# VHH binders against Protein LURP-one-related 7, part 9

Target 1, 182 residues: Protein LURP-one-related 7, of Arabidopsis thaliana (Mouse-ear cress) (q8gwl2)
Amino acid sequence: MADSETPYHPDPEDLRRIPVDLFASKKLPGLSSGDLGFADSSEHLVFILRKSSSSLKSLLDSSGVPLFSISRLHNGVWELHKGDVEKRKDLVLTVKRTSKRFSKTESEVSFAGESSENLVIKGVPFQKSCTIYSQDSIVAQTSLMYKLRQIYVGRSKFRLTIFPGSIDHSLVVAMVAIFLQG
Key: E = the ipSAE of ESMFold2; O = the ipSAE of OpenDDE; V2 = 0.75 times the mean of E and O plus 0.25 times the DockQ between their complexes.

## First folded at step 4 (VHH)

Design a16 (framework vhh_8h63_2)
Fold by ESMFold2-Fast, scan of step 4:
Structure a16 (fold): chain B 182 residues (1-182), chain A 120 residues (1-120)
Amino acid sequence: as target 1 above (182 residues)
Amino acid sequence: ELQLVESGGGLVQAGGSLTVSCAASGFTFDDYAMGWSRQAPGKERELVAGITSGGSTYYADTVKGRFTISRDNAKNTLYLQMNSLKPEDTAMYYCARDLYFGEWSDFDYWGQGTQVTVSG
């Protein structure tokens, strides 16, 4: 009957005032095998990243409802569409790798629709390291939980910090998921 | 049919070199990060090296500076070049297709393995 899980809906005021931490792990309650979950500081599942094929993933809410489909067009180019893989709706954004020097990678995010400023993502995908920039401002940053919780060293566990701003948290999670794929 | 087939293992003396290979089929090789994991008898499986579709690499501290991972997307083949081999490198070496990065628990498919034995 009733869904006991509430989708994540942060107060718009909080998006502008308080940094939010999400914790990524494959071993969260409510996940299916192979899923990567994003939980809040109270260990409540907020988003699920699910693989559909070699070049296709879905970002779902905590109830398993598809929010976005993520598709690779070719090496270094990804698209985010609203909805699930079968009923893809409007293009939301494109991520294009612009630079790779040694272990460091850079990508640009271009939003569909009206002209909006591009974002830049910089980091080391294989180390689950990335920072998303809007001009000189940080939108979000990942870090391995190595120094904060040593028990997570050497695992697919990392923290995503989303700084106060106007970008929806689901879009930030999707951009991080795209970038960390390589 | 999804397959990963490892080859190139064998017996080698300490200080020697060996290359193991992995032939992939049944999926779009270029779209996946790939890795090498190893397991010695009575020990847990260890991720030793990984490579993304874009060519970014990872190495475990135990093998940094000695092992080199590479891929040939035209041949759907993954390689691990092992230099300055030590007796502690003796293990079954497994090729893996990675769902994400960094750990064996991130991998969604494994091959049958190839044995590397270092004497010495």
Scores: ipSAE 0.011, ipTM 0.294, lowest interface PAE 8.9, mean pLDDT 78

Design a17 (framework vhh_8h63_2; at its last look DockQ between E and O 0.73; V2 from the best seeds 0.00; counts 0 for: pae E 2.02 > 2)
Fold by ESMFold2-Fast, scan of step 4:
Structure a17 (fold): chain B 182 residues (1-182), chain A 120 residues (1-120)
Amino acid sequence: as target 1 above (182 residues)
Amino acid sequence: ELQLVESGGGLVQAGGSLTVSCAASGFTFDDYAMGWSRQAPGKERELVAGITSGGSTYYADTVKGRFTISRDNAKNTLYLQMNSLKPEDTAMYYCAADLWFGELSDFDYWGQGTQVTVSG
């Protein structure tokens, strides 16, 4: 804040130009049993991951409205479609595992749009380690919270940091959710 | 009803090998991350091995190079192959399942355990 006498009103568009932290947890207000939630830094629920009755997994907004359906096709191949299992529409992206060595995994993200460049995801899925790259730049990265030499203090959470860019936050969360299952 | 049932525990001499198995029923096995935890008397439960739905593995440093986790999705079965067993590996071994990402504190379902005793 340059001037404390005038209230600072951040431009809503500037929220797309600064890093955003989301925190993943099963212990958030508003979750149903079996859900995994993503909350902002104020602990407000933003996204929900849910398994549907049809064995498909979905990403929902905070009101429980389906944004995307997640489908596993083959070992190491996943698709993201708009909507839920009943209202599924257009293919949005495909995630394909390109490398696996013990705990380390690499995947490529291909968007359905013709001119979109592929993204690369690298990490250690079982340990919730994930970094999404657009060429040489980082799109998003996860890190474990409350972990000291694998000692958990009664809460298992991980942080997802989304760096400034043009990719919608819901797509970043969906890509992370797909990769961490791989 | 979701259920995990371990089997294959028993008595084995130091330096020997043993495979424990976990049969999963009542859910879509392919969707779940799976793990093996162990607990010796008077000790905390330790996650020794894990495998995601896509096959990415994890091993604790205490067992790395000796234990191998694997899954057979057609049989809804999780395995832990234990080689070069030591008396320190004596514990109750528990199977666990998680819908999303698998971690000791995040596992949704647990079995009742199978006892492994290593003599010598």
Scores: ipSAE 0.506, ipTM 0.750, lowest interface PAE 2.2, mean pLDDT 81
Fold by OpenDDE, look of step 8:
Structure a17 (fold): chain B 182 residues (1-182), chain A 120 residues (1-120)
Amino acid sequence: as target 1 above (182 residues)
Amino acid sequence: ELQLVESGGGLVQAGGSLTVSCAASGFTFDDYAMGWSRQAPGKERELVAGITSGGSTYYADTVKGRFTISRDNAKNTLYLQMNSLKPEDTAMYYCAADLWFGELSDFDYWGQGTQVTVSG
């Protein structure tokens, strides 16, 4: 009897109270080859990134349900759409690189619809370093898992810390994924 | 089958220039982050330069300003232009591919390498 691991749904209240850590890795229990997973501190899979086709990827929940599709336009702009790649729905946000200086990359996130919120992402993709800013506040940050003078986890894993706010965790994961590929 | 084949290595004098290339086949090249790593005798393999699928680049501090990584998606080819070469740059240079974020430990595929030797 395959213990149907209850899909992890972040409590909306958690978004308002405490930072949430997700751990990204290609090697997680239950993760298929080729996928990238995000797991909680208990190693429960929360989100899955999967390649669907050329220049098209999907963000899935832990149960494999498509949440968003990620695509890159010819002009270099990234788009996030709701739903499956086979049935793409409304545009959610776009990500555009605005600055590149050697390894440092900056991108601007624009939300579709009535939201006037703009986010800025800064970091170094190959270092898995990414910080999402909302004006002067930090929305989320990635870091390699280092302990003082000791590599805590191999470089194959990185931590995503999502700070309290109104942005859905799935969107944060999507933005991070887009930025690190951009 | 996914293949990465490096070429262009050789002997060059200090201060000289060299371009190494990596021909990719068997996968959707434009979806992958690519990188160049090198390994000198007795040393650990290190990431020299990387380029994401979106075109963002990374360079090791030791090669910044001297090396340029680029990609031609139409030709499924990765390049590393190396200028102002130093004896310390002597190493086996490896081409690598990663579907996602492409750090040294995360690269999914590797080539066989091309030897670059810089004489002092």
Scores: ipSAE 0.792, ipTM 0.894, lowest interface PAE 0.6, mean pLDDT 89
Fold by ESMFold2, look of step 8:
Structure a17 (fold): chain B 182 residues (1-182), chain A 120 residues (1-120)
Amino acid sequence: as target 1 above (182 residues)
Amino acid sequence: ELQLVESGGGLVQAGGSLTVSCAASGFTFDDYAMGWSRQAPGKERELVAGITSGGSTYYADTVKGRFTISRDNAKNTLYLQMNSLKPEDTAMYYCAADLWFGELSDFDYWGQGTQVTVSG
């Protein structure tokens, strides 16, 4: 099995930006019970994951506007569409598991449209372990925060670090959410 | 309302096998990460095995190769097949569910447990 790490090589302009951290938690200021929130370092919500009345889930912005709907097909492929679960629009990407070695999983992200860039996600979904690769570069990576102090009590959090690049942060969050659920 | 009911526990000889199951109701089972935790008297609760909504599995090192977690989404049922049982596996086994990501500290819903006792 090919186990090659392909580190991201940012262009010079990317080197002037720093990675962005988002903190995922089920309990954050302003977050409704049952949702999963992604917040900045000041605990301001940036994205929200919410289950609809159907089996579909939505990624929302901080104001609650649906950005994407997430669904899983019977063949195990995940789809991301623009818009709310009830008013889904264009397909944006698919995620398919390509390898599973015991608990370790690899998945491939295929973008709809003219993009030639496919991404690979590797990790252990149940343990919130996830690294997104673009060829030889790391796009984003999760890390656990079980040992960090937090303003609220009683729930584990994880950190998502998004490295400088051209991939929309909402797409990164959606890909992480998909991978960790499946 | 969300309910988790374990069954299938009992007394078994060391080296034997046993299947415990968890019947789920009151929620869309397919959407949840599920897990089995266990607790012996005087010990801390331990996550034994987990399975995501998409079917990816996790096993504690103490049970890898001996236990198998599975889910039947059509029957809203979670299973734990336990083979090569050891006296150290004696515990109350709890079914757990979480909508998002299911490590021990993340499970919001728990069953009342089923006792597994391994003699020998």
Scores: ipSAE 0.536, ipTM 0.776, lowest interface PAE 2.0, mean pLDDT 82
ESMFold2, look of step 5: ipSAE 0.403; ipTM 0.710
ESMFold2 (binder alone), look of step 5: mean pLDDT 81; pTM 0.812
OpenDDE, look of step 5: ipSAE 0.766; ipTM 0.881
ESMFold2, look of step 7: ipSAE 0.506; ipTM 0.767
ESMFold2 (binder alone), look of step 7: mean pLDDT 81; pTM 0.810
OpenDDE, look of step 7: ipSAE 0.785; ipTM 0.891
ESMFold2 (binder alone), look of step 8: mean pLDDT 81; pTM 0.815

Design a18 (framework vhh_8h63_2)
Fold by ESMFold2-Fast, scan of step 4:
Structure a18 (fold): chain B 182 residues (1-182), chain A 120 residues (1-120)
Amino acid sequence: as target 1 above (182 residues)
Amino acid sequence: ELQLVESGGGLVQAGGSLTVSCAASGFTFDDYAMGWSRQAPGKERELVAGITSGGSTYYADTVKGRFTISRDNAKNTLYLQMNSLKPEDTAMYYCAADSLWFGELDFDYWGQGTQVTVSG
């Protein structure tokens, strides 16, 4: 029940069509030990990345409900499925490492079921550097927060910026989590 | 429970080489990102080198070109090969592991450390 809380701004582009920042940290309110959390700018927890007991990872919503399971097959190949580790449902996407030179890594994302174009992820996983491309357009990008003095909480925190587009934020977070595992 | 045990530390002459090792026991080693940190007297702990489960590596600027991190998943062992050692490399060296590591020095598991002393 909020009224008059959000002023309308009469721009051609609605303020809701701006990039969305999520902040990743192991030290967020509401996390269990070992979890990596993704929170909005108000510190509202949005997603949780958790290692399962079967050496698989799960992406959960803020209430701890599994959205996706992440499994590593071999040779830099990962699969994302709907549901949890025990009740995996449909294959959503596959991430395949296409190039590795020193610390620099490139991967390709293929969506299941749709004839949508593949995405490309480039970066340096160990430095939490990751950029997701749809052809020449940036879908999302990570950056470390240690250089921003007012948000200086150590190098264990990084920012994920998701640019306006049609890809669900949960899928962007899953792709980043897969890529940063190396 | 994952347990890490370092070995191979000792006294070495400046310009010499030394390899330290870290043996992991408990859970599956292959799933873990691994790192080497060091702490010299009067200094804060620093991450020296890291390697992800997928094999991506990181090196601190102070050791890049001189140190090499590697892992042997069949032996559950992490290595740090240190070449062209300097007195400034004298420190306690710690092995570290994390299954979901995304932060610098923010590892869930640490070993007890092995002392490396470089004399001139």
Scores: ipSAE 0.149, ipTM 0.514, lowest interface PAE 4.9, mean pLDDT 79

Design a19 (framework vhh_8h63_2)
Fold by ESMFold2-Fast, scan of step 4:
Structure a19 (fold): chain B 182 residues (1-182), chain A 120 residues (1-120)
Amino acid sequence: as target 1 above (182 residues)
Amino acid sequence: ELQLVESGGGLVQAGGSLTVSCAASGFTFDDYAMGWSRQAPGKERELVAGITSGGSTYYADTVKGRFTISRDNAKNTLYLQMNSLKPEDTAMYYCAAEGWFGELSYFDYWGQGTQVTVSG
């Protein structure tokens, strides 16, 4: 097209076949103090991660409605349930750390229901680095964004890229949040 | 409220060993990723080791195989065991706690530091 020689504005139906970027930041419109927001490329808030206590977190939609509760159990196992922390519904998935390796963290994701294939998450939480694998395929990965804008004490910024697939984006965000927390 | 107090630094000869400790208070220690950073005069601060709440570890290439990070959740204490010390390991060593997605070398909270000097 005339206004640009290289970028595309793809057909909306084709957008579901391309990777989706979400940007994590503590400083986004619509956030409460202490919240971590996930926004699209236009800085439109999509998800909110809220800390209720040290072992309890909630993933909310952009309107503040709880989607999932995230709880850390004894022995460092994490569980994701539908709904909020008080009105928890069905178990969705469990995250268990599997690697005690020297320089890299690994976790296994087990979905409720025994016919579901497990996912593997690998990375370095301190660097906001993780990659989610389904067998040999990449589901999602994170990368830092410090080179894009100045980063200040008390703020975090990283990009989450979700690759085309069958897993709901809210579940991917929840898995990333669990992995990066330990 | 949150406090991190480093100790155990000192003067040691090249090839020697030293353990530095960090006493944590004012927060739920078990829930925080913890780390050690160092800064030598005229150089940028470097993250040398990290440990998640669940015990998974990270090491910078500069210290890999020589340093070991560990935590004692019952004592709210973080440790860095430093072996085969080199003169280039001379630095102020800072204990750090990762906050709720805070940032500056990926940690929100820093202690005052403990000096390690390696001679030779």
Scores: ipSAE 0.012, ipTM 0.285, lowest interface PAE 8.2, mean pLDDT 76

Design a2 (framework vhh_8h63_2)
Fold by ESMFold2-Fast, scan of step 4:
Structure a2 (fold): chain B 182 residues (1-182), chain A 120 residues (1-120)
Amino acid sequence: as target 1 above (182 residues)
Amino acid sequence: ELQLVESGGGLVQAGGSLTVSCAASGFTFDDYAMGWSRQAPGKERELVAGITSGGSTYYADTVKGRFTISRDNAKNTLYLQMNSLKPEDTAMYYCAADQYWGEYSDFDYWGQGTQVTVSG
């Protein structure tokens, strides 16, 4: 059972005020087996990533309501659609891997709306290193408290910092989840 | 349920090469992050190489430049090509799979292991 039954609906103006930290883990209260959770700093579940079928995942809110479906089309290409896997709606964005240098990866995010500004994601997916850029501005960045967590706890948790901006937190989480898979 | 079976281990002389393989069965292999971990007697299990579903790789400093991880999604098989083998590479090698991302010892699925012995 989840700790919160109210869906996460931040005021769009609040998204532009202060950075927000989310913590990703497979072992959070309220998760089902096989789920990946994203919790706020008070350990309340905000988003859930769930596998629905082969190569198809869903991003859910804390109440289990589907927000997006994630599809891998072929090597280095993913699509994000609104809704669940059964009632999939409009295409939201496409993520394409543009560069791969050993362990380092770079991807481009193209929004379905024409003339929308593309985003760039760079990092080392296997090590949960991910930074999302809008031109010269950072949209979001993952961080491991690597030194301490290697000593005291397993490396099964990472922090996602979302910087003030107009992009919904759910969309940022979806982009990070896609990037870390490739 | 994803099942993993390792093969290709054996005895090899220092400086030699060996390829170990991991056959996955039951479900969609290419949707998983995969890794190779090893454990020698009396030591902790160590992640030596990893590969995401999209093909991005990781290598531990102890094997970087000598080992190559690869996947063949059509054959549902993971490979570890080991070159310039050293006696300290002697260990049981385990195949591992994770639904979202691999991370050291916290993979969701593990194989039974295949023994690699490097003589001096």
Scores: ipSAE 0.374, ipTM 0.688, lowest interface PAE 3.0, mean pLDDT 81

Design a20 (framework vhh_8h63_2)
Fold by ESMFold2-Fast, scan of step 4:
Structure a20 (fold): chain B 182 residues (1-182), chain A 120 residues (1-120)
Amino acid sequence: as target 1 above (182 residues)
Amino acid sequence: ELQLVESGGGLVQAGGSLTVSCAASGFTFDDYAMGWSRQAPGKERELVAGITSGGSTYYADTVKGRFTISRDNAKNTLYLQMNSLKPEDTAMYYCARDSWFGEYSDFDYWGQGTQVTVSG
């Protein structure tokens, strides 16, 4: 049963115990043209990634309220800020590419807050593949649902699995969106 | 408005090299992932190489180690350097703009193509 509030506020205890799958698609009900949506396993829209410009994107909740602005700086570093593009608040994290070897890319995530460990993202952004690591543990991982050779079908859907932990799902989605843009 | 124009195709002997180029206009080139696909008569179109806006690359197993994709953002140009060419590489080569933010497709625009023929 739906209420007036967005349904995507998982119990904090569940976020620490149960893996969550989100599915990224451009074809989800409730999306505007050009948006990328993230839906839960019941096909309910949870997050919306919206492109404002080449260097500027927004992550919105299911009702279209901005959660974060995502911006690429001239030096190639990505920054995530709370709030809307027009009303940017505090810096949350930065993402910086640290290595590229053959087709594999690595990036570091630095949180605003000196007590937080850096995360590492590894993968092949062009193929929509990445894994987020916190030291020796996996935070999240994407998997492409279609083989790259099936271009006629379109490679518009991929799965994001978020493993139990303390990192907000919205931040994981934002980090994935940043990394896949390379 | 949006244009992708391939050039540099031609006839080359097996074992030879060739570079094809793609001139982009009508959009902010450095913001988009770009790719090269090819199609030979009677064959399925295949993605051979891709490069993200940030410069991360992808290569199909059929060309890995022989082909190199690169981009020059100052010139709005995409390149594919093809080495150790084989008769099986004979195809029309297409430049494409990737748009995973776009509606309903990974690639939202394709060029006219440039023909590469490898004689044996």
Scores: ipSAE 0.312, ipTM 0.654, lowest interface PAE 2.9, mean pLDDT 80

Design a21 (framework vhh_8h63_2)
Fold by ESMFold2-Fast, scan of step 4:
Structure a21 (fold): chain B 182 residues (1-182), chain A 119 residues (1-119)
Amino acid sequence: as target 1 above (182 residues)
Amino acid sequence: ELQLVESGGGLVQAGGSLTVSCAASGFTFDDYAMGWSRQAPGKERELVAGITSGGSTYYADTVKGRFTISRDNAKNTLYLQMNSLKPEDTAMYYCAADEYFGEWDFDYWGQGTQVTVSG
């Protein structure tokens, strides 16, 4: 009755996806002074984080087009708005610190107009340690690069791994940038 | 014209306390991650404490539970409260600033303030 030697059903959509690594550094080709860049494994710029004013940063694409503005409201509360600082559009998400014990921080992400459960970010912001959770699954995680005997050769660079999922990479980068500011 | 100026160092007996301060000028203090590093004669520079723009803290294992870092954004001032001081805490203490998230390789440094612990 069964004539096929291959699985009856094609690969699920998620099996065609792999985790994506981005590398954050101040020393990437194409950056302006004061910028923090996020590049792929081939050192191609994907996103740029730029200081716009006091308590206000912009996340730009590789061409310098503003995607989001990041603003700090008060201690432990940040907002992400679509667009640039002058033509600020709709609120996208709010990040609120829910727990702080010594160096360890937890924050909750609430999406504007979203009825899904909030995301949770946990880590040690000063050490660039960050994991974003959706329920029991990991959305993204940062890691510091070590070299020889656990000795840091320079800490101007960290890796951001984004796992397969439905959240845009630009939003993941923005959430990490917000969380690491503490 | 970013300037960091440390003060409050001095001589203290083992078991005593000191608070060192760092006054920042020429930049938006609130946006910077700040840190305290120290260097003793013949030893490598050590990051002892750090604080992000949002107030999340870091402490080296050597000082955890004894030192407290804090910031006063209204006064553009960083503090390090040092309790239960030990002779091995003797060092030049440097204030440092980074525009983003706090790094071991900070972009801006003060001139330092000397802390000497005797006993």
Scores: ipSAE 0.431, ipTM 0.712, lowest interface PAE 2.4, mean pLDDT 80

Design a22 (framework vhh_8h63_2)
Fold by ESMFold2-Fast, scan of step 4:
Structure a22 (fold): chain B 182 residues (1-182), chain A 119 residues (1-119)
Amino acid sequence: as target 1 above (182 residues)
Amino acid sequence: ELQLVESGGGLVQAGGSLTVSCAASGFTFDDYAMGWSRQAPGKERELVAGITSGGSTYYADTVKGRFTISRDNAKNTLYLQMNSLKPEDTAMYYCAADQYWGEYDFDYWGQGTQVTVSG
């Protein structure tokens, strides 16, 4: 067993070496009523999900600046656009539900204007269970914190773990927010 | 304003069936996660069933296989079909709605409808 290993398949596009945990809650300091916040392990708010109008949501940074707008086109079909809800531009990605069996859902993510392969999201949206796959690799995964023996922080909180890779954390959070709507 | 109104509760014999309904008004129903929670005297409130805006469902182990949650977005109505009822299912049943979550932290609640199972 080696104390340190050189990666067998170096990926120069990997921008993170350590998995990042974000914690989702409606009860974080700095949130407005009706907001969903994503905080780091030091309880610092990183992203805010906000309802802007009928079926339209915004993902904001910690300063309240809009990053993306989320819109539902049809049952099981969502679009992510860059910018605020009033002046949205540039389609970033589309999420389409491809399978639903009882509580289990699968969706496909297609990036606009890119030649990259689609991502797949699988889970149980109502239970906040979500895993994002790029081919055979895990991009991100959620887990309910009240099921952790060491940390019972509340039954309405969940952890989002983002694994090392090239996809921006903001896009991962947006994809999870879309998927959990079911 | 947002309002949830439950109906369909009543007295039923063990082994029987009952459907409770929740009429929603004052919001875009199909955007919301919806759920059914229950509370019996002297017990903690329990989430028994939930459904996302996209129709993905959840059931507590206590009711799995016996209860079915469904939604009719055209009628702004949530349903809970309860089969093979047991005396332990006796409780006040509450309808709940949330923009993002389900489970224990719903933002909106109905006044409840009483279900009593004799046996």
Scores: ipSAE 0.444, ipTM 0.709, lowest interface PAE 2.3, mean pLDDT 81

Design a23 (framework vhh_8h63_2)
Fold by ESMFold2-Fast, scan of step 4:
Structure a23 (fold): chain B 182 residues (1-182), chain A 119 residues (1-119)
Amino acid sequence: as target 1 above (182 residues)
Amino acid sequence: ELQLVESGGGLVQAGGSLTVSCAASGFTFDDYAMGWSRQAPGKERELVAGITSGGSTYYADTVKGRFTISRDNAKNTLYLQMNSLKPEDTAMYYCAADELFGDWSFDYWGQGTQVTVSG
């Protein structure tokens, strides 16, 4: 307790305490038509959201390797599974819409583990507005970057800020992707 | 592939109402965000209304309070109810579909239906 000086070489895992911005766009290099990409602050593609069928989407890493499959069971209910749509076995989480009032939506996230605490997502999906809550803390939040070419009815870009915490960034991106479908 | 066919356009007097419809085919309607865009002679294309798969809506300031977008997933049909029509609402109205979020990029387009509002 006598030495409160900041260490010279922080452990790389201590850097997980810093908020991370990802930028979502359909116009990123390396995307196929219809893909939604998520890039870091250095403009490197990190995740790809791809449609596999009308009710099935995949979240891929930057190399195109499937991380998760997203399936819509019925209106307001989605499941996230590990891996590709054809080898879908391990349920990770379920998203259920709990409230909808015109443009405003609320959803609950339930993890497959019995001891996991539920998350709540609130926002306006069409406007890319989304905040993920873990009890009294914010996990992640989106903001629309529409001042860039705001007069053009074309492709929108939005920012996803992931706050420091224990939830994997790929899971946060998947939850945002599910919620923004309405 | 998803196809979009608009109908219901026509001539209507100022202050009147009209509903345009869009029939989607290809069995993918439920997962798509849908929208209505319009283009009047000598003006750029404008997105007037949008609706996500879950039913969250968007309206352009020019039509807010007068137009209502809705969808019938059982019939694969999109609707735009237009009330208190003005001569400046005269345009070709296009149905559009977006595979993910309705982020105004829209991957699929219909051939349009003409709405003419007289004075």
Scores: ipSAE 0.039, ipTM 0.436, lowest interface PAE 6.2, mean pLDDT 78

